# Ledger of designs, part 5: miniprotein binders against Probable HTH-type transcriptional regulator ArcR (arcR)

Target 1, 263 residues: Probable HTH-type transcriptional regulator ArcR (arcR), of Halobacterium salinarum (b0r9x6)
Amino acid sequence: MDPEAANNGEPRRITSVLNAVEIIDAIKEHRGITLQELTTELDLTKATIHTYMATLRQVGIVEQDGDGTYQLGDWFVPVSNYARNSTDLYRLGREEIDKLATQTRHTAHLVTESDGRQIVLYESMGEESVTTEYHLRMRETPRKLHTSAAGKSILAFLPEGRRETLISEIEFGTESSTPIGSPDALREQLATVRDQGYAINDEEEIHGIRSIGAPIRGRTEDVAGAVSVTAPKTRLQNAEFAGEVPALVMEAANIIEVRLETA

## First folded at step 3 (miniprotein)

Design s6 (from B3 with Q7L E11F N14R E15Y R18L Q21I E22R)
Fold by ESMFold2-Fast, scan of step 3:
Structure s6 (fold): chain B 263 residues (1-263), chain A 90 residues (1-90)
Amino acid sequence: as target 1 above (263 residues)
Amino acid sequence: SDPETLLRIRFLFRYATLLMIRAHELYQKGDLESVKRLADKMRELAEQMTDLVRKLAEDSGNPELVKQAEDLVREMERILQELERLAEDK
């Protein structure tokens, strides 16, 4: 018997780590959560949750307000900044997003993809930008790819095998706000995106919101992310929506692509 | 499909034009190391484009589409030659 090979098996899952992550997700999802709500959500005793909370509060991950509601602590702010700043996409793309917001006068976004969801890495506000608390909250959650201009830009340029896998996982015919009713309809839209170089969202994700997106191509024919411009329908008129804005969005994406290539 | 292959060829060409613009900027700043890196990348893109055009020519029954792709390869070769000249300048 080889002693070094003894007990060398697959890693074991650590339940306390999984429970801590679920607590963090629950606090975020509920925008603050009570001890009673946590007990119901995680199917753990109050005593057990109390122990987790004491530990998470000691390290600054969780805080408790005067009403007894648990909130996420400032511990995440420098960690989030580190994670974002460690990406070439953010470092090389940020300036172009600022320029895009200035040129269009609307809100510009730098978006990446993680596990089939879109994540906003950076947001820049133009002169005519209108933000509501609702829209700000949407940026705190990874979102579906097929319902946004940035997301469709990413989907259109993912490798075919991965694109088809992600399309197969979508539930169709249940959302009244999106014009995409089937896998084939989505495939046709994505073919148009590949043909013209940009994607359009005309109230597909949120009623009254329009967006135009373009992919940031990766080094080996993959997609690194997308840029997009978003505005309320009342501020992004049909002429701008169908005209100059797509060209500006595509230009910003292409400049970021070139910078990634020379990074 | 033929249309999808042609779109990929057009995307590679568009990428190449942006690399050339960036190369001129870096050349004016005296960053010849980056210009050489862009020339190396342009060569990779040209090789990919040539492979896609070969595939399109073998599989396609549309001679107009093949001609468009071949025209883009010729233009890409011209751009590559210009970028290589910039890279050689000290």
Scores: ipSAE 0.000, ipTM 0.228, lowest interface PAE 14.0, mean pLDDT 80

Design s7 (from B3 with Q7W E11I N14L E15R R18M Q21Y)
Fold by ESMFold2-Fast, scan of step 3:
Structure s7 (fold): chain B 263 residues (1-263), chain A 90 residues (1-90)
Amino acid sequence: as target 1 above (263 residues)
Amino acid sequence: SDPETLWRIRILFLRATMLMYEAHELYQKGDLESVKRLADKMRELAEQMTDLVRKLAEDSGNPELVKQAEDLVREMERILQELERLAEDK
């Protein structure tokens, strides 16, 4: 193998940094993790893991609870707020999401895309919304694009080459109780989203939950993110789901688009 | 109060939808034992919701609120059935 071709001219990676990131991801995925579990998952010795943990604990990235389980430290909270607040999408979109939640009385989300996954930037709870337990997990996990209203809104308006690459990476037939049978079925749904301006999730991501999403179109034929409204099926079952809510979601997305364009 | 009881019913319903999301992810990873545990938890939530709806029906003078609560129970039972099927899959 040619070393330059194999390297593709990219910078050399530092193993200890990669190991630290894997440890952080493992703690998050397990919602806390033991030394033994870390040793098994990373295929590293207890002594090596202990050294990483001592270092990460020293800087406040990791903490250990009374049971010896490793948890993520509060160091991430201000960093996360900084990262979110640094986006034009969040700064210019937040007020419209608050208005949308008030107008619909349901939960509204502002979503962006990173590495082919949807990430929730902001959440606003309407008068009919209840607990945030469900929505906390939505905010903590980068999610698939093809099974949510916000995600399908993004996917439909991504540049065609990127959209096709992401579709090729999907394993079909296991995503919901009404699974998409093929890439062509998904492409047909996305064509409908492009035609009508909004996407529907009818229990495709989570049983008992409905969502409506609309893309926030970016400059030069890309997408900046999406707006969505989410509610239990029992709360979003009438003419509201078929007409009024899609119109309000599309309006919110359009206002954010205009603000981004003029910023 | 009727609004307080309905709010509690809605909280239980949202917890159930969160469990269903977790169950799907665990099922994709092949962790069937955890899926079965979540099915047991969801059954407990469904029982709690049914008890609250009975209380609302007995105490409430508002048929529309009772209907809203009964619709949520019906949806909860549907979610529980789906999760139980998932837990039994090979």
Scores: ipSAE 0.000, ipTM 0.203, lowest interface PAE 16.9, mean pLDDT 80

Design s8 (from B3 with N14W T17R R18L Q21F E22K E25I Q28R)
Fold by ESMFold2-Fast, scan of step 3:
Structure s8 (fold): chain B 263 residues (1-263), chain A 90 residues (1-90)
Amino acid sequence: as target 1 above (263 residues)
Amino acid sequence: SDPETLQRIRELFWEARLLMFKAHILYRKGDLESVKRLADKMRELAEQMTDLVRKLAEDSGNPELVKQAEDLVREMERILQELERLAEDK
């Protein structure tokens, strides 16, 4: 972190940088976007958007298809790989995730936390894995912590002050809410996670999908990330769900935690 | 080599840490028979680790590496004692 920025309050926002980021996010969310759609979505004039697109295209961040649709350029691919590969968690954890997917025959994930959201660093698919559109989007979108087994594993082992701050930011009591209906219900689930060492998602995020997660502890009183296994409910039945798979997930998390400690 | 021997000692230690983690889970589930099997496995790992540390101490001219290995053996002995207590449901 820049020492000058660290000595001040939050750094002043630069509008052109924010606009560029919003354009990039809009392209991602729409899976390609037209100039007209950008004009409708963003609080920017058509002329301004055109100037941004010309600049982003010149530097290779954005490209335009023959039909006029804007797409993200391949500039992001090596940058994304660099960012992921620069983490000890990915470098030390990926082989264990491959092993976990092989052992369970289901989909295994290595997950990190950034600014209160879960980010998938690595995915490995076992022989019985079922890929859905939802699973593909998981890799592209930072997700809430309280809606998944990996996320609840992370949330349960974050320092109490930070955990409470994140819980306070959750909107409870909506018709589209998860089965976790209140802060106290979530706190009770997280206490169970801390006691037993793993988290369960039993169709809480998506109907018909079950997941089991376990935290990867940090070097201090913190959490580095989580490991999870996900499968359709029909492929992850009670005996495996209650015993065998949790043990394997916790084992994988512990191996990675230990490698991080000795790195 | 000394670095290779130390790395193998570290590998055995981390394997022991995994067995301890599994033992706590199985103990909470009441599966004492599996906990006993893990204790047996950990005794085997402790023996291998002790043998490698003695070899390192005899062959190595690097006191710092020997000290690191001996520290790991002391931690291994503590973990083994804890696992044996779980295995005997104490």
Scores: ipSAE 0.000, ipTM 0.155, lowest interface PAE 15.8, mean pLDDT 80

Design t1 (from B3 with K67R E70L D71W R74F R78Y Q81E E82L)
Fold by ESMFold2-Fast, scan of step 3:
Structure t1 (fold): chain B 263 residues (1-263), chain A 90 residues (1-90)
Amino acid sequence: as target 1 above (263 residues)
Amino acid sequence: SDPETLQRIRELFNEATRLMQEAHELYQKGDLESVKRLADKMRELAEQMTDLVRKLAEDSGNPELVRQALWLVFEMEYILELLERLAEDK
């Protein structure tokens, strides 16, 4: 949780709940974590953290390995499945993502937007895809919108007021900045996305990786999500990148749009 | 300094992308022994990068630079896995 977040118009936050969420996030980010590491990470006493861990273990959310390392339990698996299955986007989009991965032989994603971040609802790996620790971590973390093809597809088709608010929150010109150097440069890219119907990420998020994304349009100048295809630059040929893959990505997005409209 | 360490990490990553391109060309020519040698070189680069990122994480007061460095480690692991798969494929 961001401790600087405004509490304007919201219920009072409960500190013990926030601490539990931070502990869960820390376990995820470290892929398992010791009590000592938790005390360093969260700026809480060992006694306090021990109490939280005892409680989380009692309710089955956290488990402890034989070596003393804390892990997230299987409790999250059915909860994640429930949350995902509750979305029309996942239920109606999954088949098209599988088809897209098969047609391109690359990795295809179905994504949605939550709180200004990209969340992966579904991933399908084509025949040329290589599964790595990196791919697993990309699925586990909400990502920036402006540095990915799927994210730029979403951002381009969000209502203008929302889009401008999100752009205003981006830090440009820092040492950690995206290759997109300014708000105006981003606006120009997003205008191109709106004109052509797809977004390109040519090594803007990850060196050596290319992606193509297309928005899944909502009813009234809104966006429900996006589809994308991602591959190493060395395996996504110029002809595929320039024409074939964008066409397939846009077709998949259009089919999902029709299914959402008729549901 | 932190910016200099991050720049060195980026240089290692750029070298890795060049090796990957070379490996793909060698693979297309059927030179699997050269691909295997490039995979070994890539593992050395990955180890150097991981050591630098660990040092940056321990020494840096700037969380955003640490995030950028970790991002490059994940990218390096991806490239290494691709190259290792290429060395195993016939």
Scores: ipSAE 0.000, ipTM 0.229, lowest interface PAE 13.7, mean pLDDT 79

Design t2 (from B3 with K67E D71Y R74L R78F Q81W E82L)
Fold by ESMFold2-Fast, scan of step 3:
Structure t2 (fold): chain B 263 residues (1-263), chain A 90 residues (1-90)
Amino acid sequence: as target 1 above (263 residues)
Amino acid sequence: SDPETLQRIRELFNEATRLMQEAHELYQKGDLESVKRLADKMRELAEQMTDLVRKLAEDSGNPELVEQAEYLVLEMEFILWLLERLAEDK
């Protein structure tokens, strides 16, 4: 750490903690990682990495399988459950997500926003849903806000200043079959979301996938999260996509809003 | 026939999984240009697969067969999504 950087009025950063977090992220990103791969990805010596791994293994955060690959340990499972279960949004929202999945027969999600990305708090599968690797990975990865229905619902109702900051950090380009081409195009979409109360994703993130989202509004000029319904385009027909599903998604969001206000 | 269409869909899916394995190897070697080319090829396979499944859904009277095809499409779209992120070096 540069000592002068510590005097800029920001909290002092501890390098060993930052290195440990980077190692954990690398294991997750690669779905297991070898010592050699870690030395290639991180600007750290093998000896330094070995010391970090010995410490992380001692406390159960990291484990090594029979092939010598480092994996995340079971230490995270109860911590993750505690973090999720400690949110009012999850506790008060999950029943409505189950109901929404039953009513639509598709996959319903409850999401929150953290550090400019969407995080799935809960997923419920309807009768016509399919369990896929896609669903598992979506729950494990914080995702962009501007290419999903849930994310656009959140972005549209964030305070103006924060919304503009996040938009300024987006790199616009070809990301899907129907990419958003500019900041102004995104602002226009978000204005429509604010006006109509729901957001649409028509293959904007993943080819062949459609979703409808609605914001769960906070107490004053804020957003607590979003509700969405997702299905393959072949299962979510145009009439249902344009009419019934938006109404059901907005109703679920409104019920959760009321519960949060009375909590 | 419906079984022949489903078999074609499975063949496209198998090709996609082979390309994903190749892309992962190239990514680990730092060959991002080759990963980007494989992402382009993967997008073509995904479009072909989606078109076949759409046709199967419109023409088939067998809901179980359509469900199998739709499941493979979801797996394929997930593989494409992962590969596009690797190509972006994410």
Scores: ipSAE 0.000, ipTM 0.354, lowest interface PAE 10.4, mean pLDDT 81

Design t3 (from B3 with D71L R74I E75L R78F Q81L E82R R85L)
Fold by ESMFold2-Fast, scan of step 3:
Structure t3 (fold): chain B 263 residues (1-263), chain A 90 residues (1-90)
Amino acid sequence: as target 1 above (263 residues)
Amino acid sequence: SDPETLQRIRELFNEATRLMQEAHELYQKGDLESVKRLADKMRELAEQMTDLVRKLAEDSGNPELVKQAELLVILMEFILLRLELLAEDK
């Protein structure tokens, strides 16, 4: 716990609550976790972990499966649905994402930004879509903004000061199959996004995957989120990728923007 | 060789992608029995891919190539899970 945080006029954080959140994150990251793995991860005694697990199990946040591995409980399902359904972006955007998936026949996403990371708020699959473990993992994890079309759409339209802060925190040269080489290269890409109204990901996050994204401007001048369409390169041909899909993605984003403004 | 093994793994993954698309079309038509048959075929492909990736990892001539193959297995496992849920109308 950082004691200086209390001296800054910020509330002192409660260690037991932080530990509970770290337990939840560890279960998710390991896709189930043993008591021994958990004690190693958190540097806590088995007795302390047992107490946390007994409490979390009692309230349904954690459960233990038949082999003794801890899993996240169904308690999160209605809570997650409530959190998502409580957003204007989801309520007003969901229908347009469904239409976009139908029109393109590919996977469409509604994405929001939280603490400099992209979060998939809604996914709709078109007739030619393939659901993969990769796509599911993307929905379970807040992800970097600079490696996806949706994320670059958000990053390009964030206020300049915040955008530059986020860019300064990026470790360049370590991204997947088509790495963004430098801060200046990213800034150039983002300038192009601002000029043309959409972002492109051509295998930048993962080999064989293409995406097109467009920003959703909220009822203020800030970015509310983004819309994207994603498909394997073999399913999203160059003509479709360069032509119709960007127009459809931008249209969906603009419709959602208008709905947010008039809500 | 490692490149030939990865190419075969990619071919199996591409076939799984095609089967999943076919299953989605059959599901939209209400043909759950055909979806179930495709789930059985998908399981066969998943087993073949897992075996190939295990052999590739054991031989381990190229770490980046092994990482690519392991990612494809993860994607395949999830395609299988989604197809099985679709077959059960879940």
Scores: ipSAE 0.000, ipTM 0.096, lowest interface PAE 19.7, mean pLDDT 78

Design t4 (from B3 with K67E E70L D71W R74F R78L Q81R)
Fold by ESMFold2-Fast, scan of step 3:
Structure t4 (fold): chain B 263 residues (1-263), chain A 90 residues (1-90)
Amino acid sequence: as target 1 above (263 residues)
Amino acid sequence: SDPETLQRIRELFNEATRLMQEAHELYQKGDLESVKRLADKMRELAEQMTDLVRKLAEDSGNPELVEQALWLVFEMELILRELERLAEDK
């Protein structure tokens, strides 16, 4: 439950479930959080939060350190693995992502779309890949589609009606290092992606990072996800960026697409 | 200027990359003493880069330039860590 996600024509929400999810998200965003910090961040009393924490601790979803800080429990680790491993996209795509990372020597990602956000299903590190704390944290958060090559690949190939709904929900000119100026500018970029078969992020999300993505099309003229390769600008030079890597990314996406169609 | 500072940071990063390549070759030859000397020089480059990035972050009104510089520092920290592991024969 992302608070920014569209909630149109859906059943009434259960407040206690929403509060529990909000607490879990707050723990994740703060990398651990105190009771005092929770009462400041959430629109809940200390007594209410204490009751939720007692319940979440009882079932192992939350734990409390000796200093009083709340952390997420190990309950999530096998659940996360189960959710990922249960997708056809992950099962059929992971080996191709490993191959792509080896061929490019950069970081390759397999991503899917859920509720208008991109979710990383699998990451494979090439020989020249860099893992920073920032990258680890970014992988833990569902990201917007319009700010990355993988996301733009997905947006470009979503059904027209859904694509337009998602574009209408974007706040342009904020939350990106090099913001897209308008809905029409984004539509023009997405038309180019549809025409050429891949998307480019040339420092559009983060200054100094480049990425190339390609869509994995679904069985019903929809998009199942995307493949991308990401590297610092200094390690993804013009010859690889302009030709070699796009070709490899598109090939990987096409192989996964065929496997999904024949599964 | 901020672009000149960023260019200097990139030059330090490129020198670090060259030192890392040299360290791998020396490690393959079993010359651990030379690898240790390169680790010391790498540490000096990392300190210089960190100082420049700190100044850029304090003085620059361009957040994109600062993020580029911080990215290079993160890359540098990984290169330094790898070289230190080689110096310890790990």
Scores: ipSAE 0.000, ipTM 0.140, lowest interface PAE 14.7, mean pLDDT 79

Design t5 (from B3 with K67R D71M R74I R78W Q81F E82L R85E)
Fold by ESMFold2-Fast, scan of step 3:
Structure t5 (fold): chain B 263 residues (1-263), chain A 90 residues (1-90)
Amino acid sequence: as target 1 above (263 residues)
Amino acid sequence: SDPETLQRIRELFNEATRLMQEAHELYQKGDLESVKRLADKMRELAEQMTDLVRKLAEDSGNPELVRQAEMLVIEMEWILFLLEELAEDK
């Protein structure tokens, strides 16, 4: 997080809370982190970090292994389950994601948007799916909206004002596997998504991976989330990629929309 | 042979895993310049592995073996992504 953002016309934020969140995120991103790594990654002294860690350890949010490495505590497991299970989107969507994974034989995701990033609420593995570090990381990290099929589905159907604000915050031309070249190129892709009802990721985030996503529309002029199917390029051939899978993804999203309307 | 090509791909993947471990050790020392150099080396390995897998996919009559090789490329690209984030201190 950027501490300067808290003072730029935003409501006052408590720095110690922001620091605690940054420490938690650093532990997650590094899959365990040392005191030295924390001092290097965060703009905090060792003494200050020691104080935070002592407090976080006392309440069970953080633990320290015998080698001195900090890990996230089991306190998060029931909290994560509660947060996910408390959403209508997860409760009403989960069954359709399982069905979609079975029908396509590929990995299916239920995704929501939080603070301009995609969050995976649920993942279901089809018969041809394999668990990789990529799949684990995708579930653990809020991702950019503009480089994924689920994310582009969400962006395309957000209210125009919010969509334009989020696009203005994107750093275009950065090195990645297949970067989107400009704001106008992204706007054209999103217009296509709105017209056809689904989004495509053809190796835009990770080489060799294809995805198809569709938006789950909200009760008002908004979007509740998205459904996507992800597979290696060779397993998601052009005929399936252009025809069958988009139809199945859009059907799953539509069923979830209807369930949300009646919730 | 296809099994020999897959074994070579696995060996490249194992080398990438070792480079990632070395990058973490260098990051612990605060040596971000060396981490960036390892990211460059990892990118070269990823390109080599991708070329081998592409040729295997073109020439192989065994879809399951091609699938195994492609999974390793996806994992390699993911390791490269993580290393690039580490190098940028992000």
Scores: ipSAE 0.000, ipTM 0.351, lowest interface PAE 10.9, mean pLDDT 80

Design t6 (from B3 with K67L E70R D71F R74Y E75R R78L Q81I)
Fold by ESMFold2-Fast, scan of step 3:
Structure t6 (fold): chain B 263 residues (1-263), chain A 90 residues (1-90)
Amino acid sequence: as target 1 above (263 residues)
Amino acid sequence: SDPETLQRIRELFNEATRLMQEAHELYQKGDLESVKRLADKMRELAEQMTDLVRKLAEDSGNPELVLQARFLVYRMELILIELERLAEDK
């Protein structure tokens, strides 16, 4: 349990703010939602939800389509750009991700961690990369740490207490084609990542796909994020290519790390 | 129905996986012409999956089913890329 959550002088929480966030999340999850669907999903009266929707529409956070469904408004676009651009990680890292994608000819990612999940800050595609609707959806959804190369890179270099807390919350089982079978197996993989400086995803998230990731260390004993490259398994089976890609990924991460330290 | 459409998408993906295994065997035997035929069939399957996913996304009120379907299309496109590479003997 998080000890800070147990009455340590925290400010009072405002229920209406939490309800507004739940409404925003519901709209995103459903890719648009009707008033009736929203009343079914949330434990709120129709009158209360109607008032929330009217308020959110007045400020431009929510919009209503011609068919009556609620959608997220353009209010989020400049806010998202501000949040992304305000991070040192994005500003200092994006050029190295572009370089990495060019050098490998595959997809490169810059990721960070929020609430125990990985979030993609930037994606760059090399000449051999394919863009699909799935890639767009993946960037809109926080992902598990333990099933991706970038995520394992982050998890391996988080402070030990935080890392152990997150590992204890994982339900081990059939969550991917080649899942990590136990907490101890994961700890062993993370120890290897710490020793060698990079992580490998060997079809653990997507069958037929391998990824290589490396951590971007923070200013203290923390981790700021990770970089990764994703490619078909056949291309990463070549010993020369496999050796080159880990080196390139680690180099990109190290350059970003140095820039963060000197910013 | 949404479950029936998703099931059809899964069936197409399973067929694609079987074709990929067959393609590897043919490639090892040096039968490049048969690999090229499998690549053409794989492209047809990918087009069918894409059409079904588009229809599911337009008609479905269940975002988790749409995400599962899009994930299968993504996997299918990766299989197709690999198979096309084998067909070109790269």
Scores: ipSAE 0.000, ipTM 0.195, lowest interface PAE 16.0, mean pLDDT 80

Design t7 (from B3 with E64R K67W D71I R74L E75K R78Y)
Fold by ESMFold2-Fast, scan of step 3:
Structure t7 (fold): chain B 263 residues (1-263), chain A 90 residues (1-90)
Amino acid sequence: as target 1 above (263 residues)
Amino acid sequence: SDPETLQRIRELFNEATRLMQEAHELYQKGDLESVKRLADKMRELAEQMTDLVRKLAEDSGNPRLVWQAEILVLKMEYILQELERLAEDK
């Protein structure tokens, strides 16, 4: 049911590193986890888990609450900030995202792609924006490319071979959140994105939510990331959705592209 | 079973999506009283989903399945907030 963790290939993977990552992921997915829950969910002995937890606690990667629940430690906060701040995309893009949020009054995102999933690097809230628990949780989780405007912008401009590989891995018509019925329908949408320079999400991921995205193209005819603007349907009217906002989103993406080329 | 519970949660979410679509149509027609009734029904569905997710979280040993269910509840809450804005004609 879970997708394959990793393909068998070169180089060989180190089991202890994989086990540590699985423990970290389990803590995140449970929003805190007990030792007993870890032994139930992981294919590891209690002695092995105890050794991992002792080590991770020693280095500050995990902490234990007074009730015995393991939590992720603050060690990740500066590491996450370093990883994000080390990207040219974030450093050169963030001011343009702030401008876009101000101009549209809606939520603007700077997005990159990792391992076939979209990751939010930066979010800026416009005057009319509302942050919900859903939005906070989405920033913690890599998301599908084909169900968002930013993701479709990235997918449309990936090299054809990689794009086709990712499309072949999508399960169509089996999940209620996926309105795209087939690989061919998605390919047609992506062709339109390549032709017009922006992607739209008209309630495709969440009913009542619209978004517009544009790709930030890379130096080697690859994609560095995407810019998007998202709003509830009632706050992003058809005239703005069809006209002004796509132009602003594409302009923001183009400015970031120029900055990346001159960096 | 855990997959059966997740399927029920997905079915409730699909029903909510249909209600939201109906609410948009009614809103465009200016039928705010009907939109308010749909908001009430949406809150009922959200409560049912939350109860099922709580049960799943307490009983299930599968964190990924629980996570999938929790995401649907968060999407549902976001849809409900949008519907409540429509009901208030905002």
Scores: ipSAE 0.005, ipTM 0.412, lowest interface PAE 9.8, mean pLDDT 82

